VH-VL binders against Probable septum site-determining protein MinC (minC). Designs and how they scored, part 1

Every score and structure here is a prediction.

Target 1, 220 residues: Probable septum site-determining protein MinC (minC), of Prochlorococcus marinus subsp. pastoris (q7v2x8)
Amino acid sequence: MKLILRGIANEFIKSFSFKNFEIDQNFFDKLITKEAPAAANLITENEKINSYELAKLKLILEKHFIKLSNIYSNNRETVLSGKSLKINSTFLKIKDLENQLPLDPSYLKKDILHKGTVRSGDRISSNGDLFIIGDVNPGAIISANNNVYVWGKLFGIAFAGKNGNKNASVASLYLNPLQLRICEIVAIGPKEKPKGQHPEIAILEDNKIIIKPYFLNQNL
Positions, changes and structure headers below are counted from each chain's first letter, unless a header gives other numbers; antibody chains are not in Kabat numbers.
F, E and O are the ipSAE of ESMFold2-Fast, ESMFold2 and OpenDDE, as the mean of both directions, binder to target and target to binder. V2 is 0.75 times the mean of E and O plus 0.25 times the DockQ between their complexes.
[cut] marks letters that were taken out.
Atom coordinates printed by the task and the answers are left out, and those that the model quotes come from them; centres of patches stay.

## First folded at step 8 (VH-VL; framework fv_cosibelimab)

Design f12 (from d3 with heavy chain V50E D59W)
Fold by ESMFold2-Fast, scan of step 8:
Structure f12 (fold): chain C 220 residues (1-220), chain A 120 residues (1-120), chain B 112 residues (1-112)
Amino acid sequence: as target 1 above (220 residues)
Amino acid sequence: EVQLVQSGAEVKKPGSSVKVSCKASGGTFSSYIISWVRQAPGQGLEWMGEIIPIFGTAWYAQKFQGRVTITADESTSTAYMELSSLRSEDTAVYYCAREGYGSGYYFDYWGQGTLVTVSS
Amino acid sequence: NFMLTQPHSVSESPGKTVTISCTRSSGSIASNYVQWYQQRPGSAPTTVIYRDNQRPSGVPDRFSGSIDSSSNSASLTISGLKTEDEADYYCQSYDSSNLDYVFGGGTKLTVL
């Protein structure tokens, strides 16, 4: 049984068994700090997994901002258990299950450049800087160990400095996020909504998130 | 400032149900986990269950499974805890408490508490 | 599937140091983070220590937490004891296998 932690920027495989399944809180804490997976696919073979066990796994993943999106199994009862929890669940033969595993996981990229809209339900994580050329819609979550740059409108949740970098920043052409985080400091929306689209940057100063405009013109 | 404000005290008869509310302000309601913890007079703290509002997922302590239901209304930033089939042993102060994702599973803010008295 | 055991009460004079233990009945105390909450009469609990040994903003450095794997226990230590420290103290950990929050029975600290 394998759990594929998946997102636009990363994938990670975790092998486990429900018979001796033990939740490693420290392991998931490390993932949230560095990788922040967007979603997970569960792959099981002939093992029967009941809805209670799947609900436990679903809850653990959700506590770490991971959505259990798909279940692939060669056990019809496991598929029914997944469907009862409103998880997309598909019966596959053993041969086809192997095709659901990434051959060469593409994760832990240092800097990420994403072009296009980050939609509700999407998540992007970078272990360096994150550059978005496009809008980040409500319900989207983006994160970086260093800086987050959104060359578009930011309406979702943005996390910068997730690896402890207090000099990290979040910048956008229209900064109206549901939530901003820099390191452990959280801010909920700006005090005043932007009147128009103009560049702003959020930085951490004296344990507070401060929002400043970009000043681009200095004539010498 | 994050604040959790609970509904007022209730007096209930045995066999009835009670629904306590917890309204969150100052934080993003959907970004946190809301737990319910009770404390009988002169006794310790007992966890009842939690809800993850962003996913609508609720989870309960085994002792309370079947009697407790926790729900959330994101439009009003309010979580609810309903306890059915009340007994005199359910007389307690009921607290809501907040936890952030990946925080090591501790409660950083607590509601003021709601006293529920079950008597004939 | 485990319990956390605390002494029912401890007492000490102002200015002295007091230590409250929290012992885990099964599995390692180090397997999950331990938190400590302070509850004064008529009030909701507040966090004095989180993640084994971290202090929230505003909590005096007289409060410290530690883990001792040899005794399978966590400890809350309060130095320079003040009358305002009089309260009930609860340890709490998380049972990740059962997705359950476990509280200790609580310790009544009397300063006299």
Scores: ipSAE 0.169, ipTM 0.592, lowest interface PAE 5.5, mean pLDDT 81

Design f2 (from d3 with heavy chain V50E)
Fold by ESMFold2-Fast, scan of step 8:
Structure f2 (fold): chain C 220 residues (1-220), chain A 120 residues (1-120), chain B 112 residues (1-112)
Amino acid sequence: as target 1 above (220 residues)
Amino acid sequence: EVQLVQSGAEVKKPGSSVKVSCKASGGTFSSYIISWVRQAPGQGLEWMGEIIPIFGTADYAQKFQGRVTITADESTSTAYMELSSLRSEDTAVYYCAREGYGSGYYFDYWGQGTLVTVSS
Amino acid sequence: NFMLTQPHSVSESPGKTVTISCTRSSGSIASNYVQWYQQRPGSAPTTVIYRDNQRPSGVPDRFSGSIDSSSNSASLTISGLKTEDEADYYCQSYDSSNLDYVFGGGTKLTVL
């Protein structure tokens, strides 16, 4: 069993066994004083954790202002215990649980916010989401492991989901890219566009890039 | 300055319920844990339960499990303690007390107390 | 799941020093922080010591706390006793196994 605490820039991994989830005040004081994590993910393998034990862990974490946000387990009863406490809980096989662990410190620096025009020849890459406040000119290349948002006009090349995230999207106030990529799927904007300047979002659906209007009140 | 202000004294019949309020002022209510502690006349302090307002999570002492309900309203910075199925031995002064994030279970501010008398 | 035991009463003359003990029945006294609260008749408790030996703002340095692992006890020491120190004193710790706050039975301090 592993408890992963996420801070703004850092991630802490703490190993709990079924028998030692009860960690003293001094341990949490060290973590929180240094990194102030707001949320935690619990990863367990075959350990069965009942709802009482899980509620105790949840309360201990919340006393230190850490929210138990997700549970990933290869034990279905542990998953049911989490769901009974209204915690997002997912059953995963052992091999898939390893994918929840941070292996490379570069994973911890995700989102990038760039202010200003991205000019021809410029390249910007993010390991998380990429936010551009400005225009992306022809000849510029922007990329992200997750979503790309351009609060301006997109004329260059945009690449979202570059690490295989099929749920990634590209949104812009004026979406007219030279080339658009989501994961391995490539698309080029229409030869002719119907009308006007309005926000649009590109998403991957059935292995095709679909472009649709982007509304303020639309859930992502 | 920070203070906790509780509702006024109550006289209740056996079998009824009582709900006591505790309004916090002068600090960020959601950054703190609010506990309820009672004291029977001439006796010691007894912890009943707590609430973490930011998460809406409440926890209760075993003795009171099933009879006590603790809630909080962050918009009014007020915590509530409701005790049901009242008995004569529930006659006590009920206090709310605050503890801060990472304080090590230390109660830094106490309410003035609410006397609840259970008699027929 | 443990009890904290205090003497029922202690007494001492003004200007002298008094010590009140708080003994844990099972598990180490050092496993969890110990706090001390002062309660005068008709008043709510107020904190005089927290985290074993720390003083809140406004509490005079005459009040001090300590832990003795050999006797499995915490102690509150009040030096230079004044008449206004006459009160009931409660120790308090935390039972991490049951997620419960535990209070001692209280000690009545009389300043003679």
Scores: ipSAE 0.148, ipTM 0.613, lowest interface PAE 5.9, mean pLDDT 80

Design f3 (from d3 with heavy chain V50D D59Y)
Fold by ESMFold2-Fast, scan of step 8:
Formats: sequence, C-alpha cells, structure tokens
Structure f3 (fold): chain C 220 residues (1-220), chain A 120 residues (1-120), chain B 112 residues (1-112)
Amino acid sequence: as target 1 above (220 residues)
Amino acid sequence: EVQLVQSGAEVKKPGSSVKVSCKASGGTFSSYIISWVRQAPGQGLEWMGDIIPIFGTAYYAQKFQGRVTITADESTSTAYMELSSLRSEDTAVYYCAREGYGSGYYFDYWGQGTLVTVSS
Amino acid sequence: NFMLTQPHSVSESPGKTVTISCTRSSGSIASNYVQWYQQRPGSAPTTVIYRDNQRPSGVPDRFSGSIDSSSNSASLTISGLKTEDEADYYCQSYDSSNLDYVFGGGTKLTVL
C-alpha cells in the first residue's frame, strides 16, 4: 500500500494500520503544506479495505488538509469502498498499478487552453500554463504563472513566470513579440525576425532572456 | 482578531430538535476545523463532533451518532449543530471551538456557549 | 477507547506550586498530544497549554505542561499560584483509534 502526496512518491505508510489506526504524527509533520490543501492518491494491491477503514483514513488526511483524491487497487471490494465514499476509484491489474505516478503539482494550478486569435486589446491570464491555439496579435497581452505556449504566431506581449518561476518559458511557432517578460526580466522584441515557421522558445538564462529553436536543432 | 459568536439560549420540549449556530469572524473560515463540545450543569466537557468546512466532512462521537448533524456554510462563515430527539439529559451549554491546521488536535478559540434547556 | 483521569479537586495557598495529573487508561500518553484548558464558572474554556508543553500567547510562564510515560500521565504545573488561577482545569487528548477528542473529568483548583 502506497500513499502518494504532492511529489512525495512511493512512500509506504509504515506506521499506519487499518486495524489499530495508529499513525506516526511525524509523518504528517514532515509535509510542509500548512498554507494550502494537498492531494493524495492511495494505491493498494490485493489489500481489502472496507468503507469504515477508508472513511477513517480519509478523515485523518483531511484533518491535515490532505484530500484523498484517487484510489487505485487490484481489490474490487476496496474500489467499491472508495466509490461508496465518492472518491474516484479505479480497478487496475497489479502490473498497471506500478505506473501510477504522484499527483502532478499542477493540480494546484489552473491551466488555460484558448482556441482562436487573441486580438489587439484582448488579455488572457492563467494561474498555470497558458496554451493558445491561434495567433496573438500586436496589442494583445497574454500571461501565465508558468509557461506560455502559442501554437501560432506571437506578435503581442507575453509574460511567463509572473509569480517568480524563473524556469518558465514562452514558445511559439513564430516568435516575434512586441515585448517578452519572464519573471522580472523584460525584453523588447527579438534582435532579428525568425527565419522561418519553426518553433522557438524563450527562456531565462543567467538573468537574460535567450531565444533558441525548440524542436529543430541542426548539427554543426 | 478571531471570534466565534454563537446563537442565543433555547428552551425545548422532549422529543424536539435544536439547531445552534457558530459564526466565525477574523481569519479564513475554511482553514479551520470546527468542533462542538457540550457541558451539562456542574459536569465536564464532552466532545460531540466536528466539521472540516473546506471538505464538507463531518464526524460524530459514537454517543451522538444518529442524533447530531453538523454543517457549515462557508459563504457566511457559520457552522451549525443540530441535535434531535432531545431528552432532559441533553440540558447543557453547547460550545463551538476552533482547531487550526497542524495544531495537534487543540482548540485555540471557543465560542461563548449556548444554553439549551430541555424541559416539559 | 480510553479515558483520561484527573483528581476531582486540588488546593494550595498563594505563591506555592500545584500540579494536576491526567492519566490515560489504555495506550501510551505519548501517542497523542495533550492540551490543558482553564474554565471559570459561567465562562467558556481557554487554552493554557497545547501540544504537551507549549503556551499560547498571553499565558504566563508560570503555567507548564509535561508528559511522564512511566506513569502514563500528563501534568499541568502552575507555579507562583495566584487567586485568579482558581478555576476548573481539563486535560484533552485525541483517540486516533476511535477518531474522538477525549476530555478528562476536570479538576477544581481552589486557592486558599
């Protein structure tokens, strides 16, 4: 049995027993999620967990502001217990259980997918990644706390990493923005217009915005 | 400034129900657990149940299971405790109490209490 | 399910030190945190000790808490006893097996 919490992968609850319900308080004290609810996935193989035991685990996690979001099990009765508590529960064969990953931290973010042209005067903002399927015209402003991806031409203003993520990027099929910003660093247009219709990515490197080909790197 | 303000005293007949409210002010309501604790005249403190407003999850002490319902309305920062099938031994002061995240199950703030008298 | 047992009453004169015990009937007292609440007649309880030995802001350092695993008990100690310390004191812990908050029976402290 594995309880996977926000990037803490493959931890067994060594001190937790469904029979006596004893839990190591230090286990929860190690989780530095005091300001925001976290989410957890429960993975069991052949262990049978009844509704009472599962409700008890759910309540203990919730008292530490952890939401039990998904259950994956090769035991159909455990899956039924989860469903009876309105937890997303999936029956999986043992081989498939090993492929369950920790919840992507992006579950705490709201990604936006926008289809269509972003016109002059339009503004689109995302708390996660921002995906645009279309062109971003001059006078448009797009922003994201994480990455900005434009499946089209970028002529407007793009702002990535607006909450301080220095690993954020801006990518486009034709990267020719009026202004580019990553975190606190601002760049005004590229020194040269893109050569052709190939993806380029802008990244923050050594406190400077660098633009390079994203998918196509040719050998020397 | 954190304060829990409860509804006023109630006099009820045996077999009826009572619903007591607890309005929280100051701080973020959804970041806390709200418990209900009662105290009969001259007696000790007895935990009845709690609610975790952010998840909508309530849990009840075995003695009160089936008779007590605890709810919360995050929009008004108010928790409620409803006790049904009242008996004379349910005469008590009912307190709401707040528990913060990572507190180790302690109550950092208490309401002023609501006296519920059950008599014919 | 366990019980927390406190003495019904304790008495001591001003300026002295008093200790109130809270004994757990089954399972280790150290398995869960112990809190202490002070209650005057007609008033709601207020916290004087949390997490075994921590004091909330505004509680004098005359109040202290301790755990003794050998006697399976928690203790509240009040030094430099003052007349305003006269109140009922309740210990409280959490029963992880029954998902229950457990209170002791309460101790009436008389300062005389």
Scores: ipSAE 0.190, ipTM 0.588, lowest interface PAE 4.3, mean pLDDT 80

Design f4 (from d3 with heavy chain V50Y)
Fold by ESMFold2-Fast, scan of step 8:
Structure f4 (fold): chain C 220 residues (1-220), chain A 120 residues (1-120), chain B 112 residues (1-112)
Amino acid sequence: as target 1 above (220 residues)
Amino acid sequence: EVQLVQSGAEVKKPGSSVKVSCKASGGTFSSYIISWVRQAPGQGLEWMGYIIPIFGTADYAQKFQGRVTITADESTSTAYMELSSLRSEDTAVYYCAREGYGSGYYFDYWGQGTLVTVSS
Amino acid sequence: NFMLTQPHSVSESPGKTVTISCTRSSGSIASNYVQWYQQRPGSAPTTVIYRDNQRPSGVPDRFSGSIDSSSNSASLTISGLKTEDEADYYCQSYDSSNLDYVFGGGTKLTVL
């Protein structure tokens, strides 16, 4: 079985078994508190889970402010157990259950738009492009399979092209990150902070990260 | 290795124009700002203007407005500086120079210089 | 618009330390970065200091830059003077109001 936790910009997947009903408490401690998931979906294949076991899981999740929102199972007794606890529970045949499971850890192929400051300790990841309307503070980490766009100031760490896309870029209205990464190539931010503000874009050329300025053309 | 190579020396008459070239090699021409700086014999450095090749946008020092035109050809990685209505006081060595990124402007590579002599 | 003023010449013997000043006529010297360029006779300038106090790769650590807001000036300091340091030195800053680069008049360094 798999528990799929949904955070602000992240999906967390935890595989476990109810044979021992052990959920590592350290797993929840590793989640980013500011980006903690608020809801969980449970997917079970060929497993019969009773109301007591589901109630224990529900209680553990609630202690971490996570709601067990949906249960998908090919076992009718498990579905009935979920319904008895007032959890949305759906019976699916095993071939249809696999459609609910991600094929890889980064199954979210959607662009993400985040509005607001990304603070120290926060982490945001996208499987498409990542758009931030706000500042990314020192100590924050943002990443995307494709491009990272910050409509604000970038001071943290930015990682674009994390799945091998060498055409990915990082752009910001004030580009001063501690570290930039495009695919496997890393660039360290400037030692001295820029005094002025103007838009810049970082791209990968000849296996080297190059930062280019952007100026508005008077002929517009 | 990055190198800026300029065209050869020129002798011009007052009232004519001169066009100096600056060809970049070994680096990404379009990633940099190309500036032009001149130096009269025995005198100091004087900034004339710059171009951002990737956008084709240029700006000029107030003293040279209306007389200088800076252009770039990305296909040949070459920047050009054309100075019109030449006067004897325009006799100088003209340099192109490459600028780094963002707000921390500095000239990291310079051309070898082109001597332009204006005499009648 | 502003001007950057440097002394016309400075001289010192080998092994000693010399400081070249660059004073901004209006507006704060700290408002924009200051660069320092070295030019030997017959050669193009080369950068010895950028962004007030940073050294390009290959420039010895005996070259240093500083900003003094109280005197509204930047300084280039060269310690352990060597004969090959004999050159003209130019400071340069940026005028954000006019989008122009401003050079100082230059200082001729003579090593005795």
Scores: ipSAE 0.017, ipTM 0.460, lowest interface PAE 5.0, mean pLDDT 79

Design f5 (from d3 with heavy chain V50W)
Fold by ESMFold2-Fast, scan of step 8:
Structure f5 (fold): chain C 220 residues (1-220), chain A 120 residues (1-120), chain B 112 residues (1-112)
Amino acid sequence: as target 1 above (220 residues)
Amino acid sequence: EVQLVQSGAEVKKPGSSVKVSCKASGGTFSSYIISWVRQAPGQGLEWMGWIIPIFGTADYAQKFQGRVTITADESTSTAYMELSSLRSEDTAVYYCAREGYGSGYYFDYWGQGTLVTVSS
Amino acid sequence: NFMLTQPHSVSESPGKTVTISCTRSSGSIASNYVQWYQQRPGSAPTTVIYRDNQRPSGVPDRFSGSIDSSSNSASLTISGLKTEDEADYYCQSYDSSNLDYVFGGGTKLTVL
């Protein structure tokens, strides 16, 4: 069977094959640290998967805010198990299951420019830099392999440098996030709100996230 | 700014049920996992269960399966923990705690606690 | 399922360094993240270390966490010990097989 993780806008970012549902935290931590999936599709062939195993997988994925969106299987009992858990489940013949697999890296975007508010429940992930022209609300999650730039207010969760780039940064006109991450280093939001609206940048120095005023021309 | 505010202390009789509330403010409720953890007087912390409000999914520690129900109301940003068939051993401070987005399994904010006393 | 074992109590003088251990009974301690919570009398717990060795904003750098696979344990180290550090400390990890949070029994830190 295969688990296909995808980001917002139906991007496919990771595919895994496995024979059983023995998924530990180390397995998921390697996925989520480098990638920010929003949804998953489960593809199985003839193997029967019971409702207990599917419920366990659903719970594990949902704890990481990944929705188990679809199950595609050539086993009717597996499809019924999925439907019993209110997961969109479809019976497909083996030849049609192959068409559900993402084989082409062209599905991935590098830099992303998003115009508009990123609302509660929205997730945006970029394989390059992420540029937001708008506010990022408290329930929103944004991430990038390189830099995150929010030309607006950042109240949600932002991850930069998610593939190991220690030079990555998060910048915003009003930096008040619930959580910031640069690579493996995490900063939980400040206890007090910023006293005024001014551009700030979060960077990684000496393995610590440091927030300071952002000036466009300081590197000229 | 993020706060979890719980309902007030309760005194209950054996065999009854108690429902404790936990109201979240400052962050988006639906994008967090809310857990319930209890602590009997002079004892350690014991995890009871969690809910993911955005999906409506809840799961429980085996010890409490069948007695505990955790629910959430996204419109009021409130999570609830209902414990039935109360015994004197259920006398404890009950905490709600929030788990943030991501790969961690840690509690970043805790409620103030609700003392539930079960006595005849 | 596994158990996390902590010493019941530890004590040390102000300015010194203390280390509190958290030993996993089965499976590798490195298989899942370990967090550390501080609980002062009459208060709810607060996080001092998460994801093995990460420090939340506002927690002094004299608090640190580490993992030792050889002893199958995690450790919380507090240097420059202060009177306000007197509290109960709990380690916590996650059992991915049962989808359960597991707490250690707690360690009472006395600063004398």
Scores: ipSAE 0.016, ipTM 0.516, lowest interface PAE 7.1, mean pLDDT 80

Design f6 (from d3 with heavy chain D59Y)
Fold by ESMFold2-Fast, scan of step 8:
Structure f6 (fold): chain C 220 residues (1-220), chain A 120 residues (1-120), chain B 112 residues (1-112)
Amino acid sequence: as target 1 above (220 residues)
Amino acid sequence: EVQLVQSGAEVKKPGSSVKVSCKASGGTFSSYIISWVRQAPGQGLEWMGVIIPIFGTAYYAQKFQGRVTITADESTSTAYMELSSLRSEDTAVYYCAREGYGSGYYFDYWGQGTLVTVSS
Amino acid sequence: NFMLTQPHSVSESPGKTVTISCTRSSGSIASNYVQWYQQRPGSAPTTVIYRDNQRPSGVPDRFSGSIDSSSNSASLTISGLKTEDEADYYCQSYDSSNLDYVFGGGTKLTVL
């Protein structure tokens, strides 16, 4: 049995049993956000969960500002329990339950190191950080779920925080992109070209992309 | 900052229903979790049920299941508790109480209480 | 599924320390947080302790809470007892198994 949280930058997988989850209050306390309720999917295999047990889970999640949105199970009685509580519940064969799981967390945080020039028409995407050793030419597009670092000149389009990470950044030795995007915020390249070849970093502050010198906070 | 204001005292006949209101002010109502707790004269506190307005979820103590209905209107920041099939034993002060998300199941603010008297 | 048991009454002189216990009948007292509410005559309850040992803003530091797993009980301790502390005190915890907020029976504190 797995509880998967959605609607946050990173998808978390929590495996638990009903006997233990009701005592694990400290875990849920760390997941509370003030912006909007988080969403969760419950995935079970052969476990039979009655409507009372499911209602307990639903209430515990909701008291921590989490909506139990979907149930996927290979147990038809568990699906009926979910439907009785008006939760979207779907019967799936075990092989199809894997399709409801997010990528292994290691893949979601998979950094890509690319060596070489990214030319016009090229596209490189990372599920974690993206590190380029080389120039990114006009007409190239690079993107990452987390940070984008270009150890070279950035002239193309760079997209960081692709899946909602507002703390994501784009850094380059010469930051002069055609277009820069962090999460949903888009900025067109600066009117004035960067002075010299000093490293700069673009970050999101107050829903605006701000560019400043980059000294000591490089992650990759 | 947070305040819960309840409706006034009620006198009801056995077999009737009563609906008590609890209006919240200060803070965001959708971030509240509201419980109803009653206290018969000279007796202790007894939990009746809870509502989480943003999710539309309500749960009731087994003793009151089938007789109590708790609702909320987010547009007016008001929670309601309706108790049906009233008996003389339902004579009590009824309180609403607020809980925050992730609070550890404690009531940080209480309404002033509403006396409901059930008498022929 | 479980009960919280408190003494019916306690009494103590002004300036002294009093302790009120709250014992859980089944399952560990540490499984869920314990709260303490003060109710003066004719008034609604107000929180004096939450999450086992935390004080709300405005509650004097004379009030403290503790958990003793060996006796399966929670305790409310009031030091430097004042006449204004005279009230009924209720402990409260949550029963995750039955989706229930459980109150103790209440303790009448007399300051005399």
Scores: ipSAE 0.376, ipTM 0.703, lowest interface PAE 2.2, mean pLDDT 82

Design f8 (from d3 with heavy chain V50E D59F)
Fold by ESMFold2-Fast, scan of step 8:
Structure f8 (fold): chain C 220 residues (1-220), chain A 120 residues (1-120), chain B 112 residues (1-112)
Amino acid sequence: as target 1 above (220 residues)
Amino acid sequence: EVQLVQSGAEVKKPGSSVKVSCKASGGTFSSYIISWVRQAPGQGLEWMGEIIPIFGTAFYAQKFQGRVTITADESTSTAYMELSSLRSEDTAVYYCAREGYGSGYYFDYWGQGTLVTVSS
Amino acid sequence: NFMLTQPHSVSESPGKTVTISCTRSSGSIASNYVQWYQQRPGSAPTTVIYRDNQRPSGVPDRFSGSIDSSSNSASLTISGLKTEDEADYYCQSYDSSNLDYVFGGGTKLTVL
């Protein structure tokens, strides 16, 4: 069994193995975020985990400010245990479980901060989040494995979630791109131009890119 | 300044239930875990259970499982402990106590206590 | 699962040092943090030591905590005893196997 930890602000995946529900307390102390809980996915192969055992694991994680968000298992009883606790739980074959694990253990998430206008013909790509302080002109292409933030006007092409992160987003002070892409889902520019200079965020919901206003306080 | 303020003393008959409140102020309510600990006259401290308000998760000591219910209302920053099927041996001072995430399982602030007397 | 055992009472004169022990019945005392709470008559407990040896703001440096793996015990040491230190003291740890908070039986400190 493996627990994949995913941070909210900086999406990084950390995996480790459990034995007999013993969790290294010192490890979790270093991962605590004070602003919002970290998320975790539990990956199990053949291990059978009952509801009581799973509830104990859930509580231990929550006491370290970690939410157990998803369970992926090749054991149907473990999946049923997760569902009984109202945790999103999915049965997967062994080969499909491997696809939930980090593909490259040496992969380093590197956020990029770019200051200045991204001009037509320019390409900027990040292995983590991409943060632009400036405008992105038509003909420019910006991309990130995680989120794309444009502290300016976005008129070019933006691609977030390049490495399969469906929770990735594209946010801008003026969101009017030629094309948006989140993971494999593509949307050609908004049907209606933004009204004024209002921050907006594009997210993936039900396999569709949805654009909504950005509010100062977003609920967890 | 952090304070936990509990509801007033109660006198209950055997077989009834009691619900004690604990209102938190001075900190972010959802950033902390709230536990309930009781103390019978002249006896030591006994943990009853806890609630993690941000996740809505409650967990109870085995001795109280099935008799105790702990809830929280984030809008009023108040936690509640309800104990049912009261017996004379449930006569005690009931405390709420606050715990931080990843704190090593300690209580940094305590309520003033609520005396619950169970008598006929 | 495990119990924490404290002496029922200890006494010492003002200005001297007293040590209160807290012994774990099974498993290592070092496996989980130990806290110490002070309770004066008619009052709620207050924390004097957390995470084995840390002091909250406002607690005098006369209070200290330690762990001794050889005796499987935690200790609360109070130096320069004052009359206001007279209280009941409780140790507390966490049982990770049963997810329970475990309290010691308490020690009555008398300053004579």
Scores: ipSAE 0.406, ipTM 0.772, lowest interface PAE 2.5, mean pLDDT 82

